# VH-VL binders against ADP-ribosylation factor GTPase-activating protein AGD1 (AGD1), part 6

Target 1, 225 residues: ADP-ribosylation factor GTPase-activating protein AGD1 (AGD1), of Arabidopsis thaliana (Mouse-ear cress) (q9fit8r1to225)
Amino acid sequence: MHFAKLDDSPMFRQQMQSMEESAELLRLRCLRFYKGCRKYTEGLGEGYDADIGFVNALESFGGGHNDPVCVAFGGPVMTKFTIALREIGTYKEVLRSQVEHMLSDRLLQFVNGDVHEVKEARKRFDKATITYDQAREKYLSLRKSTRLDVAATIEEDLHSARTTFEQARFHLVSALSNAESKKRFEFLEAVSGTMDAHLRFFKQGYELLHQMEPFINQVLAYAHQ

## First folded at step 4 (VH-VL)

Design n4 (from m6 with light chain T31D Y50D; framework fv_modakafusp)
Fold by ESMFold2-Fast, scan of step 4:
Structure n4 (fold): chain C 225 residues (1-225), chain A 117 residues (1-117), chain B 107 residues (1-107)
Amino acid sequence: as target 1 above (225 residues)
Amino acid sequence: EVQLVQSGAEVKKPGATVKISCKVSGYTFTNYFMNWVQQAPGKGLEWMGWVDPKSGETDVAEKFQGRVTITADTSTDTAYMELSSLRSEDTAVYYCARSRGYYFDYWGQGTTVTVSS
Amino acid sequence: DIQMTQSPSSLSASVGDRVTITCKASQDVSDYVDWYQQKPGKAPKLLIYDASNLETGVPSRFSGSGSGTDFTFTISSLQPEDIATYYCQQYYNLPFTFGGGTKVEIK
């Protein structure tokens, strides 16, 4: 964003406050979104645990590789189904990891990195503003009777305070501008990457099950006899 | 001048529902989140949830999920907190509080809710 | 949820004394901690935000410090009007959580 002017005017302060409030609102919304992402990845993890449980239950039904029940129910075909189901569970774990890395972790980086920098820049700006205002007031209170050494010190303090104020102002403006533009791109990239991860997850699952179709048909044909 | 004015005290029976209002003035209602905080007699403060008046989206603390509904009416600049299935332990003072960014800079005066048989 | 533990739960001090209250977060909350004053029968009032910033209109005798998990609130010279319960609050993550409060009384 661009300010109408970068001078110390009421317009500048109003624009600064508006940008700061927008940045803070964005952080609050990102915290809420992060909570939703954590719940989603926890659900994916529970789903993976359930997948493993299902595979183990299927394997237990057969009683192991040498069990008569396993042999009677098609042995090799049932083993292929067990392996396929285990792989599908693994794909879900890969999806969980990708969502965590691409979305949840990036949201935390957003909140803790750039938004935190804006907050810190604002603190420095506020402190520098108070110091500069105090130095300016002291300078304006100087009398002709004030000792030259005291007046020189006050002038040096004013110059120092002004420089610090200008640096803090520049830093805050830069932090606000960078946060807004950079985060829109990073947010869209994170969401798009997450959707791509889902596409790949379903595609891998489909391809594995499609490959298993002949074996599924064999079992179904046997069941109809 | 920013003001948050809450509705008056309520006395309810167990199992009843109470709806508290918080009418705001002196600022743009949709620019700030509105929070609700519970304070039981002689106890501390407990955050219940918030609403974004611009979107209508809410978040409610787990303890109150299923019993608390938080809403905002932008036509009247009023936030509401509805608490159902009231129990004796719900006897408390309820506050609305505006979030300026992350801190609660303005608070309502509080609404006392007494649940007794 | 992030737990905020305040100590002491209550204290008694004389007018002019330095009063210190501490708040410990169960996990790192950076500097996302606020302090509130609640006088008997009144709504809470924001005193300190972002761990160390004094809210407009609040007397300079109030101050805050800390980051991470350990936070301190100080009244440099206790006045009679400071009789109140003080609360810390984290806003690093939802749900927002408050400390148990510290009741400050004058001897």
Scores: ipSAE 0.000, ipTM 0.493, lowest interface PAE 12.2, mean pLDDT 82

Design n5 (from m6 with heavy chain F33W S55D; framework fv_modakafusp)
Fold by ESMFold2-Fast, scan of step 4:
Structure n5 (fold): chain C 225 residues (1-225), chain A 117 residues (1-117), chain B 107 residues (1-107)
Amino acid sequence: as target 1 above (225 residues)
Amino acid sequence: EVQLVQSGAEVKKPGATVKISCKVSGYTFTNYWMNWVQQAPGKGLEWMGWVDPKDGETDVAEKFQGRVTITADTSTDTAYMELSSLRSEDTAVYYCARSRGYYFDYWGQGTTVTVSS
Amino acid sequence: DIQMTQSPSSLSASVGDRVTITCKASQDVSTYVDWYQQKPGKAPKLLIYYASNLETGVPSRFSGSGSGTDFTFTISSLQPEDIATYYCQQYYNLPFTFGGGTKVEIK
């Protein structure tokens, strides 16, 4: 059996469905972005491990304090270089941590957070729509011969159903609007924050190595004698 | 009526390449993502990757990276999954599945690929 | 990767029986779990999405519940046409992962 039902706003329901589908597509696209962020932070972690490996190898080359190799290769300058390189490695770890916090972990949580609210609002709206439709059909079927007590009940049911429908409609629109606005704003904030973290990372690295420049030049001049 | 129709069964030798097609009808191809799922004989389902037909963007599971190429041809409403350097472990049924938002609502009938020496 | 563990791997029940399948995620996946039915030699079919929502055209005897890490799929009154393997799937994070499947047979 086919059951016909009246829908007070077919266009509104179609628009809401389109908005919900768009929101889900955005969530999936954000999951792809999250995967990219994970690969990036994994790469930064590997870079830190490599930096530590390089520093350890360089320290091992120097040998004991009074070793001729240590003395011949500038002793104190070698120590300054290893300290600087270890510091740069630390900057990479800070960058990795910041990117992971601001993009990967945060992005996954907020992208998934509000979908449930939207789905619940949609269910309430669908139920309210059916109830309102049924109340309208009863109201439209009222005859002049209908008893006053029965007519009053039907009119009151229609009023109640309309109020519930309007409230559910408002909640659904609000939930969709808030979810999209929040995702857009937080995404932009996360990306901007990540770019700021990179700026700080490169600035710190530059500043450290710039302070080392006189020592680098001194060693190079000595080596080229 | 939404339909996803896959190409026929393939028998390949180890080291060969196989390319499976998934032709769609009954909806706008570019409005939905196309996923590929592998199912080894007697085993469960394993997601391989997806393509967005609108812009050709893809994402492939780590296990299949370097061997799988997923593409979409909007002129023929057909998605493709190409698997290279075939191994005996690749013997499986391969499914294409459309995603609407976050779930797979329509699936192709499956394509059996047998890798034998 | 998020691991989805299904229990039991197989079961046998009589027509009219209540059948319950459990799916456990290795980490919190909220309510982002779907359930699929696969009959021998055929493609999977979506039954439940978002943990508890019944797909259009699917009989009301099928239901889902759960959130976080523990999910349940129920057939309230098993019918002969329900003989199939059932899979859960999480879509909380990439890669999407499926449970190992539960084979449902009639005694």
Scores: ipSAE 0.005, ipTM 0.507, lowest interface PAE 11.3, mean pLDDT 81

Design n6 (from m6 with light chain T31W L94E; framework fv_modakafusp)
Fold by ESMFold2-Fast, scan of step 4:
Structure n6 (fold): chain C 225 residues (1-225), chain A 117 residues (1-117), chain B 107 residues (1-107)
Amino acid sequence: as target 1 above (225 residues)
Amino acid sequence: EVQLVQSGAEVKKPGATVKISCKVSGYTFTNYFMNWVQQAPGKGLEWMGWVDPKSGETDVAEKFQGRVTITADTSTDTAYMELSSLRSEDTAVYYCARSRGYYFDYWGQGTTVTVSS
Amino acid sequence: DIQMTQSPSSLSASVGDRVTITCKASQDVSWYVDWYQQKPGKAPKLLIYYASNLETGVPSRFSGSGSGTDFTFTISSLQPEDIATYYCQQYYNEPFTFGGGTKVEIK
C-alpha cells in the first residue's frame, strides 16, 4: 500500500493515547491520594498517643480507686471512665490500622498492579505487527513479472497477517480497558472500605459511651451540686 | 504556546544560597506539577523534587533534603527552586520540567549554576 | 531508590542503521518508564512515555517496548539529526530516577 498505514489511523492513535492518558491520570491521582492517606494515618497515630497521655494524666490525678482524692472525685466511676477512654483509644488504633491496610494495600495494588493479560496481549500485538509489516512489504514489492502462484500466496499471507493484526489490536485495547476498569473498581473499594471502617469506629465508640450514660449522669449530678 | 522560561546563570561561592525561577505561560499553572532536575557537567539527569502549584505540596529527593526548597507562586505563574549550603558538586545546569501524569512534556531552557571561589 | 541501568553508555552507527538502547530497573516498575532525547546545549525532549507510547510530533522511527524490569528504546533508521544523548526514566516511585544516558554518534 502507497497510502496511510492502518496503525496510523486517527481513531486508533486517539484511542491508545486516551487510554494511556487515563491510566497516567489515575496513577497520579492515586499517588496524591496515598500521600494524603499517609498524613491522615500519622495524625491518627498522634491522636492515639495524645489519648493515652490524657488517660495516664487522669489516672495519676486520682492516685488509685481507694485514694481519698479519687473517692472525692467519684471513686470507682472515675476508674470506669479511664478504662472506657483507653478502650476508645484502642478503637482509634484499630481504625488507623484498618485505614492504612485498606488504603495502602489497595492503592499500592493499583499503582503497582501487574496485569498478566495486558502483558500477554501486548506480546501478541507486537508479534502480529511484525508479521503484518513483513507481509505488507512483500505485497508492496509485487510487480507484473511476479508469478501468479507466488503473488496469490503473498496476497493470502497479507490477508491472514492483517486479520491476526486486527484481532491482536482489538485484544490489546480490550485488555487495557479492562485493566483500567479493574483499577478504578479497586480504588472505589478502598475508599468505601475506609468509610466503612469509620462507621464501625464511631458505632463502637457510641455504643461504649451510651452504656456509660448512667455513670456519666451520676457524676454530672454529683458535680453540679 | 506552552513556555517555561528560567532565570539567568548564577555564580556563587561555597556555602551560599541560589534561587532559580521558572515562569510559565500558555497553560493553566495549577493543573500540572513542576519538577526540578539537576545535570552536572558531562553527567546525566538527576531528579530533585516537585511541587503541586495548586496545593503547595512538595516532594524532595533525599539527597537534597534540608538544602532544597521548592515553591510556587500562583499570582505570577512562577515556580522556584532554592538550594542552600552550596558545594562545588552542585555546579550544574538546573531544569524545571512540567509533568503531565509523571512524564515531563515541557522543559525550561536550563539555568547554569557555578559554585567556585 | 530504584536504580536504572542503561546500556550501552555510548555507540556509533551509520545513517540508516537500527539502534537499540536498553534500561534495566533494579525492581519492577511496571510500564512507568519514559525516554528522552537531549541534544548538546539543549533541554531534554520527551520521545516515548509509558514504555511504548510515541509523543505527539515525534518521528515514527522512534519506538519503545518492555515492562517490569527490562525496557528497550529503538531507532529503526538512524538519521543525522538523531545525534544526541538518550535517557530512560522511571516514575513508578519517588525519587524518580534516570538511566546514565546513551550517547549516539554517527561514524
Scores: ipSAE 0.000, ipTM 0.412, lowest interface PAE 16.9, mean pLDDT 80

